# Miniprotein binders against Putative pumilio homolog 16 (APUM16), part 37

Target 1, 332 residues: Putative pumilio homolog 16 (APUM16), of Arabidopsis thaliana (Mouse-ear cress) (q9fie9)
Amino acid sequence: MANNNSFSMSTMFNTIQEILNEEPLTVPSPPSRGGYSLFHIRKAEMDIQRIFNFMTGSEDLKDDISVLDTGTLMWMASLMTSDCDYFMVITTNKNGSKTLQKLMGMSDDMDVFFFEAIMRLFIHVMTDKYASYVTIQGMRVFQQDKRELMYDQILRYACFLAGDQYGCIALNEIITDLDDPYYRDQLLDIVANNALLLSNDAYGNFVVQHVLKLRDSRCTRNIADKLCGYCVELSFKKYGSYIVERLLEAGDVPMATVVLDLLACKTEMLIRLARSEYGNFVVCKALELTNEILTADLFYGLVNRLMPYRHLLHRSPRSKIATILDSMSVPN
Key: E = the ipSAE of ESMFold2; O = the ipSAE of OpenDDE; V2 = 0.75 times the mean of E and O plus 0.25 times the DockQ between their complexes.

## First folded at step 18 (miniprotein)

Design r69 (from r64 with D44E; at its last look DockQ between E and O 0.78; V2 from the best seeds 0.82)
Fold by OpenDDE base, look of step 18:
Structure r69 (fold): chain B 332 residues (1-332), chain A 83 residues (1-83)
Amino acid sequence: as target 1 above (332 residues)
Amino acid sequence: SPEEILKRAQELIDKARELMEEARKLLEQGDTEKALELLREAYELLYEAWELAYELGDPELIWEAFELMLEVMQLLDEAEKLR
């Protein structure tokens, strides 16, 4: 009796959000009074504060970075990345993130510090609104060996990132910016293979929607194949209804997949869908997009199934579906 | 041009915000059906703006459109509770 503890992604997300939320960023207690003279402590504290103020200061810093010598920049990079909490405070700051992005790619030696910090804090960085752009910039400007290691982490955590409020956007940007077809195709394969799960997720649905808009023919087909038989169920749902609409828009094959699912369901289910809060938009969109010469069979398939029940669709005073059906009724 | 894309995206966002505000008023009035229609339209405008933002590579615009899409989803949840 194999206990298939299907750890629902939602439970994993909640547990990780709990873990991320439970550690209050306790301002690190000043390092214990080891024998460093009060002068060295004050200098180090002052240097940390100066770096913080520099990194989190206003955008006018573009000119200031250009004036800093390489030794000073290396020292700053080393100091910023020496403590994980301090690095997170800088990277999660809007200006701090922007400044870090400017510092990245200036030298390979500096990039080592940033890369190591990102890799150590990878999930924390990728699940933050501003810090994720530090990773995205690293994926652009770092040496190939570092980018490959970052890709491996992205691939490993792709489904997790797709279900995160900030990670989903970061993942979409990475997918869009990827210049390496090998890693891009693997990410697209992960999205496609998990399309049903992601389509039912509050954030993962945005990844599926974005990927469908990229119009990768292989990925789009794979998503359609994974969602085949589930389009009706998805169309009842808030997020799922948009996924199904994006499939209808993604090309002839995905559109046909959706319409065939609508045609394969029981008449009672189709009418329920056409009258449902979200499903009515999907059915309407399917009718609108199939009302072309090349898709006439799909259109008439829908029309013929819905037409006998048009009177049930008119009870919604704004049923675009009813209007379409009425336009097809040749006056006898 | 990038400037034309940015302008188009902003026009879409502005129109979506107007529709969302009208939808809020309709929800307060108990007209959930019309509110839902406007929210659906607002979402489509925001989605178009969001994809234009990715084309531009403008993070601020990506996040603005995304946060508004999340707000539409919240308003839809409110509409569902009123039914």
Scores: ipSAE 0.855, ipTM 0.951, lowest interface PAE 0.6, mean pLDDT 87
Fold by ESMFold2, look of step 18:
Order: C-alpha cells, then structure tokens, then sequence
Structure r69 (fold): chain B 332 residues (1-332), chain A 83 residues (1-83)
C-alpha cells in the first residue's frame, strides 16, 4: 500500500530551493556582528532568510543561543515552523538539525511549535538523515505527554522505518535511548514479531542485529522463537546469514535453537549449507561457539554429521570447517 | 571511558577499511573466495565499531560505520556476480 507523498515533497523542496537561491541577493545587511548573528536584531528585521542563515550556519560562526532573548527565540521558532517547507529545509541541513536540537527543551512554549511540526511531518522527518535527530532529541527533552504521542507514532510506523535507509538508524537510536518499559517492550515485541521479514530486508536486518546486541533476554528469546525452523533458509542468504550469526552469539538458548535447526535438516542439505557462499560462515561459527564442555552435545552433533564429508569441505578454498574437523581425527 | 571507546571504534574502522581494500584487489584478481573471507572479517569489525558508536551516542561515527557496512554488502554483491 502507498504510505508516503514523496513526489509532493520533492516538488516542494525544489520550489524552496529556487526561492532561496533568488533571495540571497536580497538578504538584508547583518548587524556589525556578522551575517549569521541574531544578537540585538529587532523583530521587524526578522525574516525567513535570516533564520535560515542562522540555523544552517557553522557552529563556530554563531552567537551562543543562551544569550538571545526569549522573544527573539519565540519569534524564530514560530516563523521557521510556520511552513512545512521552511521546517524541512532547516532540519534536513546538518547544522540546521544540530542548532534546532539546542533550542529544544529550552521552553515548553517553543517546544509546542517544534512538536507540532514534527508530528505533522513525522514520516518525512524520520526518513531523513539529519531531521530524524530532531525527533530523537524531542523524545529526550519534551514534556511527557508529547513524548508519549511520539512513541505511539514510532510504534505505528516501526516496520516501515526499519525498512528505510535512514529510518533504520533513527529507529535504532530510539531503541538505544528507550528506558520506559511500557514503550520499550512494545517496540521490541514489534521487532521480534516481524523478525523473519526484517531479517530478509536490506535495512531491517540492521534493526534485528542491533536489538540482539542489546542483550534483552525476553526480546532475544522471542526472536529465537520466531526464527526457529527458518535458520537454514536464512543462512543461505546474505542478510539472513548475519542474523543467524548474531543469534548464535546472543546466548546459550538462542545458540541451541540455531544448532538444533541445523541438525534438524537432512545431512545433504547441511553439507550444501556448509559449502555455500554465506552458510559456511554460519556452520563454522556454530562449531566454534559449541566447542566446549557445556555444549559438547551440540558440537558433536554437528561434527558427526559433517565428518563423513570432510573431504568435500577441504575442496572449499575456505577450509576453516575442515581444519576444525581434522583436529578431531587421527591422520593416516 | 568514552575516549577509550572512541579510539577502539576508530581502530576497528581503520582495520576494516584495509581489509575492504585488499578484498577489492582480490576481486580484480578473480580470487572471490578469499575476498569473501576478508569482507566477512571487515563486516564483523564494522559491526563491533557500529555498536560502540551507539554506546557513545555519536551520530557521525554511527553513520561512518553503517555506510561502510553497506559498502561491504555492495562488494558481496560484486563478488556474487564474479563467481
């Protein structure tokens, strides 16, 4: 289903760019403090071009925000959020995003402007490299009622964001920061319930890998349960093989789940996996991680299935599996 | 300390870049199996650096590691085509 207005936003960005390119020739002369300064500026001199220059200028060329009066800051917040194009041009700029993040949390009244702009443009903000950090900052500094509404939107669009190049990184940042168990558990459950789909996705796999690294025992167990029965299939695939490796590393129970899946397939399939482009790395890691007393049954389960075929594994240029198997037999 | 974590993440990224460059040379030589092995190792170093970057809360480092991991994925695609 269609869930964005990318064409409309693309046209909008082009229009703003054209206006700004023409307007720089008409930008009013700055006060004696330089072009990016809003220090001592009167409200009648405030315009969107001055705000754009201030917000997107280099950090080392700006006045300290803390020395600007509240009236100037409120007027600036009101004007830059008054139009979705203004807000998006500022927040999709690296310096604009960083400057806005400094303004957030300073005043509940200013925060209303930022919150409303973020919520109005939520998908566009969350799928941009720099603008998404404005949302992340809001979740750190806004009043609780605003943060709760933002978490509701994150939960609603979690799978869509996970499949986006920029959204997946922003989602991982939110997962890292989230300490409210009500929202954290719900978000982690969404990732786990969709683990198979996400594990096969070009960007969603990074969300699954990040969640497994957090070592949340309940979430890791849920992911292992959802992927149980699919580990061989995943291990043949570029993205899926890394997910299986992360699951092997995630703890004793997830590791056992993976190894039991490998042992459940026919020997011919296991050998095909061990010789495959990506599956060989999974099998090798499984052998390495189970090779100790506590997991000896899993280790020898794998060895017993692979040993009769070790000569086929030697013909692979990457013979790490064969090396492990050779260390366990007496050469003739 | 944050400074020790940053230094470690940068070291991992530097080593991964070296492995990726060597993998590119191997792909040009037709040694796709060794290239895949180096790319696997590079990815693991980048994944570790990427998670350290999240621990630091450093967006620039997060994106540097992430973009390199995406580049590894592209190199894996190139290796598949050359097999």
Amino acid sequence: as target 1 above (332 residues)
Amino acid sequence: SPEEILKRAQELIDKARELMEEARKLLEQGDTEKALELLREAYELLYEAWELAYELGDPELIWEAFELMLEVMQLLDEAEKLR
Scores: ipSAE 0.814, ipTM 0.934, lowest interface PAE 0.8, mean pLDDT 84
ESMFold2 (binder alone), look of step 18: mean pLDDT 91; pTM 0.917
ESMFold2, look of step 19: ipSAE 0.812; ipTM 0.935
ESMFold2 (binder alone), look of step 19: mean pLDDT 91; pTM 0.918
OpenDDE base, look of step 19: ipSAE 0.853; ipTM 0.950

Design r70 (from r64 with D44N; at its last fold request DockQ between E and O 0.78; V2 from the best seeds 0.83)
Fold by ESMFold2, fold request of step 20:
Structure r70 (fold): chain B 332 residues (1-332), chain A 83 residues (1-83)
Amino acid sequence: as target 1 above (332 residues)
Amino acid sequence: SPEEILKRAQELIDKARELMEEARKLLEQGDTEKALELLREAYNLLYEAWELAYELGDPELIWEAFELMLEVMQLLDEAEKLR
């Protein structure tokens, strides 16, 4: 009873092995007589243990799955998707996920089994590091009607997935790959409409940052609009400060939104932000990016508010803001 | 080209790892302010590499950069505890 993954999958693997060991396999006898004996290959009755070993085996040692006949592949697809535990054991294994992805798209009839298993277990699959890539592959290779149903589920659970360590990466992969503008725009709108909540989340912030990098002008404007009035609050926070920095980098309109938020708060608050653990980086970035002729009003707006307090800003030995302000002074 | 993007992403990750190691030493010495500067720079390098990894469609590189970004967040938590 050798087990390639003894620790991470011990109890589930043991349960599967017990079931398989108590069910006998029937192998047909070879034909007894004939002039020239050929190997008679029937649709193999393959136990789940053999399927698991095949699916989770190393690619370096495995011959290509293309050498198996269609009937055997259909039987394998049926069996590995017949039980939630079988499917999850295979798809949560790094090699199992990769091998299953190779099987997907080979046959529309075989894909029905994979699609139904994914949809039955959608949240479990999407919140696993390796299994989520099975869903992503389905979005690439399944028939359009299946892909549309999967998009509907992505839209329904988008914010939940964004808050999950593995789900946020999977969601970003889907956003990157999504070529259907109807679903892509809806997904981007969900992210933008929830931008404040997501920006404050340990994993959701990575979805907002990724979407801002896509440089979709409508989505970027929507995010900036939803975060307008919150940029100072966000800039005090570990995750929020990166979101504000991404907005500053996202284009002229989101940059102006951020800087106008900074200028709208009381001077005491702006100085507190400029001296704060995370906010100092935002203020510094705002100065650096607005230091151009077309944004001079924003730049000098910040400088005029900060300059009277440059000595307080010098108290930090690593503050770049004070250095920038000193470079604006003309020697007498 | 994909090869140039991959090389750039790997260079960014390598530099970020150097900055993170330097930041760990600074945190052990109690120099929290300099550590925060290095961690900010490391995060931004990792963010660039992470986005290049999405452009490549390279899941292993996406996860490498992401896990390092999460590690930066843990180091920021350590810096907060020292303050």
Scores: ipSAE 0.846, ipTM 0.946, lowest interface PAE 0.7, mean pLDDT 84
Fold by OpenDDE base, look of step 18:
Structure r70 (fold): chain B 332 residues (1-332), chain A 83 residues (1-83)
Amino acid sequence: as target 1 above (332 residues)
Amino acid sequence: SPEEILKRAQELIDKARELMEEARKLLEQGDTEKALELLREAYNLLYEAWELAYELGDPELIWEAFELMLEVMQLLDEAEKLR
């Protein structure tokens, strides 16, 4: 009796969030008063506070960055990235993130500091609403060698990021902005290979939905193949029902895959789906999209299976399905 | 044009917000069936806006549409509890 503890992605995410939340951001106690004069400590504290205020200040900072000399910028970059907690405070700030994004790509020497900080804090940065854009900007402006190393981390953590409330958006943006076909195709392959898992996840479903909209023919086909035989089950679910609608919209092959799953299920199951809270919309969408000359066989397949049970569908006063079926009833 | 895309995305979001507000009122009235229909429509409008936001590369619009889609999901959870 193999206990397939199907560790739900949600349980893994909750456990990782618990781990991430259990580290109290204990502001590290200022390092023990070794013999640095009170003056050097105050100057360093003042410099840290000035940098924070600069980084988190209003958007008018574009003009201020242009006035700073390269040596000052390098010093700031070094200081910001010298402490992980301090870097996270800046990067998780809306303005701090925007300012960092402006500083990135100004010089390769400066980018080393940002790259190293991002790589040390990769998951923390990618799972934050504002900090993730620092990584996204790095993927645009960093040297190729650094971008490749970042791609390797994204590939490694892609499923984890897809299931995170912020990471899913960051992943979608990266997939959209990717200029390297090799890394893009690998990300699309990861999404497709995990399509069933992601389609059942509260956040991963948005990655699948976005990827289906990109209209990559290979990826779309691979997703359809992975979801084949599961479209009916998915259509009962809140998130899954939207995935199935996106498959119906993704092209003829994905549409056919969905409709064939609907046609392959037991009549009782199909009627239950057509009457269900979310599945009714899927069945309706399938009928609407197949009501074309090229897909007439699929349309009539659905109509013929549903038509004997139209009286059960009319119990919902707003059944669009019933209306479609009634329109096909030739008046005897 | 980018301006036309932005305008279209905003129109979709505004319409979705209207539908969500109507759905909330319907849920309070116990009309869960109509509320679900409006929420389904709102989500689809938001999804269209969200994909337009990616086309524009506008992070603020991406997040606005996404957060509203999550809000639709919460309203759906409320509707499920009323059944």
Scores: ipSAE 0.876, ipTM 0.958, lowest interface PAE 0.6, mean pLDDT 88
ESMFold2, look of step 18: ipSAE 0.788; ipTM 0.926
ESMFold2 (binder alone), look of step 18: mean pLDDT 91; pTM 0.918
ESMFold2, look of step 19: ipSAE 0.821; ipTM 0.937
ESMFold2 (binder alone), look of step 19: mean pLDDT 91; pTM 0.917
OpenDDE base, look of step 19: ipSAE 0.875; ipTM 0.957
ESMFold2, fold request of step 20: ipSAE 0.829, 0.841; ipTM 0.940, 0.944
ESMFold2 (binder alone), fold request of step 20: mean pLDDT 91, 91, 91; pTM 0.917, 0.915, 0.917
OpenDDE base, fold request of step 20: ipSAE 0.855, 0.856, 0.856; ipTM 0.951, 0.951, 0.951

Design r71 (from r64 with A79M; at its last look DockQ between E and O 0.81; V2 from the best seeds 0.82)
Fold by ESMFold2, look of step 18:
Structure r71 (fold): chain B 332 residues (1-332), chain A 83 residues (1-83)
Amino acid sequence: as target 1 above (332 residues)
Amino acid sequence: SPEEILKRAQELIDKARELMEEARKLLEQGDTEKALELLREAYDLLYEAWELAYELGDPELIWEAFELMLEVMQLLDEMEKLR
């Protein structure tokens, strides 16, 4: 997965196993009371083990979280965020993530610990299936100054997150929930400005598809502008064809942009597209959506170029195109 | 209502799973053109469910629909190998 090789889950699990399985060191501990000691190590291991058990345990056991006193909760927040391995083991666990989300927002003083841990580990958190929801929860419940710093990090890493299997979903959740117009517009602009790159990415295409469904006219226009000249190329591709279909569905202006791009290529290329495994769906949708009085010039532009070749389009799935073309034929 | 949206999303996912299973059988039989049609329909259903899941704010549905859409993409890769 993208850029998580320096702090892998394997390394973290090995660290936990070493804590739980290893005997104390053979080297005698120094006599200093302020220093390292065998007894002190065992107490710390017991404390973090209890926190692990609580945080990752059954949700039924956590219905009583509100009855814990604030001193106990503060101690837990401090200890679980004191070490990056502790925090990641808890937050990458499904129950651990959910439990931490319940603790967040209970106290601004506790939230400082959670915020600092998230920011220290931002990329690792945002590229994990469960830990990313801890960050999302922070954006819902943290004080505004913390949320603004988190948005700055989202903007900084937006393209990297979009290209990640887990990051793209987390990014889409943030885009959906983002209610600050200043940060929302900037994030949408980053997606739109990189739309071609993202549309060709195995995970980034899902970000482009998601933002096109948000009904944000400015973002949709910007994406259409950036993809203008590339719609034919994209339409030959497995995931690129869906991007073009989303543009066709997004409104009259994006639809016109796509159709004009199709009409700008030579007839030979348009026919190749209409016969291709993915492009036929784009051409068919373009015909269906332009078959209206207000878009007749676009519709007949496509029909006139396809009609001489309709005999090449009768085999399924292309037969839907041929059916439309056959309905335009003049009786004998 | 949120309850109706949830029912709709679940029905879309269930139907998409059926179409994907049928597409797998068609790929085993070499019928790549019919498999493509079913896979495109399954993706369309999953995409609708996926966006409904975002509207609900339901992470489990979001991930279920997304993982199935990735599976459709893998099946399309398999289809391309047969052509």
Scores: ipSAE 0.800, ipTM 0.929, lowest interface PAE 0.9, mean pLDDT 84
Fold by OpenDDE base, look of step 18:
Structure r71 (fold): chain B 332 residues (1-332), chain A 83 residues (1-83)
Amino acid sequence: as target 1 above (332 residues)
Amino acid sequence: SPEEILKRAQELIDKARELMEEARKLLEQGDTEKALELLREAYDLLYEAWELAYELGDPELIWEAFELMLEVMQLLDEMEKLR
C-alpha cells in the first residue's frame, strides 16, 4: 500500500501562506528592562529610526552613501541585520531594497552581514516583491562562495519559488542573470522536470513561459518531452493554453510535439478543443504556425481532421479556424 | 537600442491597457465572446512587453507587465462567472 502522498503544490503553498500569515509582524515589544540606561535605549532607538529614514528615503541617497565612511556603513549594516524583523521592514520597502542593493558589494566584510541576513530569511526575502532584488543583487556582487550557497538555496526551493506570486518573477530574473552555466542548467532542469506541475499553476506557468522564451535548446526539448501527451489537456485551461502556445512558438521540435498531441487525440476531443474557450486559440495558433512548407505535413494533418467538422467551427465564436479551413477549400 | 526596446514595451503595455478597458466594458454589457478576444490579445501584447522588460533588465517594467497579465487573468475569471 504505497501511500502516494501527492504533495499538492497547493497544499504546500497554503501551508507556507499560513506560516507567513500566522506571524503578524507584531511590532516587537520594546526590549525588556535590562539595565540599559534610558539614554542608551533612546540612542539606539534614534539610531534605528535614523537608519530606517536613511534606507527608506528618496532616491537621492546615491550621493549620501558616497559620503559615509566605511566604519559608519559597517555599523549600519550590522545594525540592520542584527534583527530579522527590522531587516525585513527595510528590505520589503521599495527604497530600502534599492538602498541595500547599493550597499552590497562595497565591502566583503559588510557583505557578510547582508549575506547572513538573506540566508536566514531566504524564503521571506525571495517571496517579496522588493526584497527579492536584494538576493538578486547579492548573486551579482557577492563573493563566489556566498553565491554558491545562495544558488544551493534557490535550487532547493526553486519549485516553491516558481509557484509564488513574487518568487516566480525573482526566479525568472535569476535564471536570466545567471552567469554560471552549471547552476543555470540545474535551474532549467528543475523547471523542465516539473513543467507539467508548473504549467498548471497560477504563477509557475510564467516561469515555464519565460524559460521557453530563453530558447535553451536542451531545456525546451525537455519541457516538450515532459508535456508530451498533456498538450490537449493543457490547452483547455486558462494558463495551460498559453504554455502550449509558447511551445508552438519555441521551435520545430516543440511545435511538432504539440501538433502530434492534437493529432493523437480522438476527433471528438479535437473538435471540443477547437470550440473551447481557450483551446480554440491554441488550435488556431497551431494552424497558423504550421502553414509553412517545412511543416506542411503537420498543417495538413490538422486541416484534414478539422475540415469535416468546419460547420461546427463556424458556430463557435469568431474562430479564425473556420476562416483558415475555408481558405483551403478548393472552390468546387 | 535599449531606448527603442523600452519605447516598444511601453507601446505594447499602453495598447494592452486600452484593450483591457474595452474588455471590461464588454463584460458589463454581457459580450463575453468579444471580451475574451480582446483579453487574449492584451495578454499577448503584455507577454511581449514582459519579455522585452527582461531583455532590458528593467524591474519596474517586468512588474508592470506581470501585474497586468495577472489582471487579464482576473478579468477572464470574471468572464467565466458570467457564462
Scores: ipSAE 0.869, ipTM 0.956, lowest interface PAE 0.6, mean pLDDT 88
ESMFold2 (binder alone), look of step 18: mean pLDDT 86; pTM 0.849
ESMFold2, look of step 19: ipSAE 0.784; ipTM 0.922
ESMFold2 (binder alone), look of step 19: mean pLDDT 86; pTM 0.852
OpenDDE base, look of step 19: ipSAE 0.867; ipTM 0.955

## First folded at step 19 (miniprotein)

Design r72 (from r70 with A79M; at its last fold request DockQ between E and O 0.81; V2 from the best seeds 0.84)
Fold by ESMFold2, fold request of step 20:
Structure r72 (fold): chain B 332 residues (1-332), chain A 83 residues (1-83)
Amino acid sequence: as target 1 above (332 residues)
Amino acid sequence: SPEEILKRAQELIDKARELMEEARKLLEQGDTEKALELLREAYNLLYEAWELAYELGDPELIWEAFELMLEVMQLLDEMEKLR
């Protein structure tokens, strides 16, 4: 049908579900030369139903897979990837995804089917909770030439994936697993170069937070450089305040960058930030993390700017900063 | 050890769930200041668990922590509407 030929997850899923739930006809259509076509359509539907049940229903498919001969596995790979609908219904199923991952890497010839299906459906696969792990598995087990093409696609769509609920987690999985410095550095550079945009995004901020946790010193410095001058603005925001906290935690240089950014704004703005619903957490963390001998200049820079206005901070519902400031006048 | 990391991640998630339930009750009562404090703490626990889950390579744990972090963000959105 025309709807079946369109790329749409909703249309694709509905079409496959209709085929799987087909009921016997009460009054059959008259046979014709198209009867041979109808025979082959029903045979294919029955074959895919059996493959679907096998792929989605078994708990120990790795052991079961080992008893199947190469010809049967090749036939299954060919049929599963012969139609975008078949591939997507299997890979978007939790067990189907896991079972397919067990098949991947068993044969280079069989992997060609999986690779071509993944590349044809790349965005649909990468923006699904379960299907994305099929791509991740391919990057682990496919031959190097295929893996390089997949890395190229990841780099091309990195920012789009980062902004997707499922894509951001898949992207983080790839970043975590990626050992090749050529592709890893390029991907980290894309994240850092877009750090401000991603930090303000509902899902992209999780990519920035994850790469900061990796403690890659070059990537962390690049992110800090791109966010320099924006830390106060970000600290007023729900997502942005967490990014600034992660930056404070990322090392001495990023911490100094944030604190100097805070100190560079007018005192009125700093006090407004310290009293704000999200900014108070950033200021408090900055005080807590800089309260050490090696960072005393930063710590007292903040204290000296905040202390004259301590009475306004005591009146704030968020008095944790005031508590810290009060402790500066009492011997420990 | 991987077993110690798993246990710690699960403890962090369990604590975060408790804080989130307490925060939901506070939001129903209109106590947005205390709810904000609990939600901020819950998020930080979940963030730690989430990164431990990446260290383990455990997809189910990654998604459990992530979905809870998204729930915290939804609760913060609800809190903002009350304020």
Scores: ipSAE 0.821, ipTM 0.938, lowest interface PAE 0.8, mean pLDDT 84
Fold by OpenDDE base, look of step 19:
Structure r72 (fold): chain B 332 residues (1-332), chain A 83 residues (1-83)
Amino acid sequence: as target 1 above (332 residues)
Amino acid sequence: SPEEILKRAQELIDKARELMEEARKLLEQGDTEKALELLREAYNLLYEAWELAYELGDPELIWEAFELMLEVMQLLDEMEKLR
């Protein structure tokens, strides 16, 4: 009996009502005159509910948004961003996020409300699967001054975001979409400078892998330099082994860095690596990629070190390494 | 073309899913060795699809490939506990 906790709209509504009921709206004491009738409170509550239903409703809201006057849109933006919990409920919703992204960039005056809400909730927004796209959209459509302030926050929290299950993807999207070379280069520098930390992290490793695929020559070299002397250790690890494979694929310099680390380690360590669960794939990949005329010295370096121990590699039926080595052995 | 990239990415994901399902069956049979090879291959296919998804700017495809890569990593963690 799979308890489909269908997060019913009623439960979310009750939670919003509980949140709205627990904070005493210090409604500034209405100036003593006119009794804000129960009608105005009900109207405000009804308006909040209508906005939520509108924002989280069907994606075909383009036509509905186009019919709304600027004053109504400004009022909606103000209301949505007036409460952090309410804003988070909308932004973390798949449709709510998409609708917000459509509202962003329509007016600089509206964008102030969205920007301020994002900045107040920056980590919360960036570490959510759907809300992060509101920030990404802001980075595209907001005025430059707002984008710069958002970049400063991304730079400040880059390593934290890289280590988050959702933030790592958002960070990769930002790095990919960035049209500003100055901020892009700073993000790449942060990734490169922290490459060893990120390569050992369950989520940060995806940022390193993605950045290596961007083929930025400066960044790739800096990552290789930071991982120099650690490639053997990384290659034993589940995540690290893929980082080392991506380095081998990233170009001649990073490939040489990896192979030189493999050649610099003790023979016992290299054989242990070649027989290890993850390291065998790295050693195999290194042999496969270096088996070219331009990298022949690297290839033969590996082959010559491994060849005396080929008999230990044959006992692993999976070792493509043994097959490669046997192909090099002249049949006696 | 974007359509060709999308098609290729989907083909990679579909093949990765097949390999993951075969790996699960092999794990149930106790063949951790062959399962590891298939999971390693599946991950590499997913990584290629994931990078194609970034090239397309398709968030749904990015997340699908990423979630599948995490699933591969979880299966590898389960294998490590069985040894």
Scores: ipSAE 0.880, ipTM 0.959, lowest interface PAE 0.6, mean pLDDT 87
ESMFold2, look of step 19: ipSAE 0.818; ipTM 0.936
ESMFold2 (binder alone), look of step 19: mean pLDDT 86; pTM 0.854
ESMFold2, fold request of step 20: ipSAE 0.796, 0.785; ipTM 0.929, 0.923
ESMFold2 (binder alone), fold request of step 20: mean pLDDT 86, 86, 86; pTM 0.847, 0.850, 0.852
OpenDDE base, fold request of step 20: ipSAE 0.866, 0.867, 0.867; ipTM 0.954, 0.955, 0.955

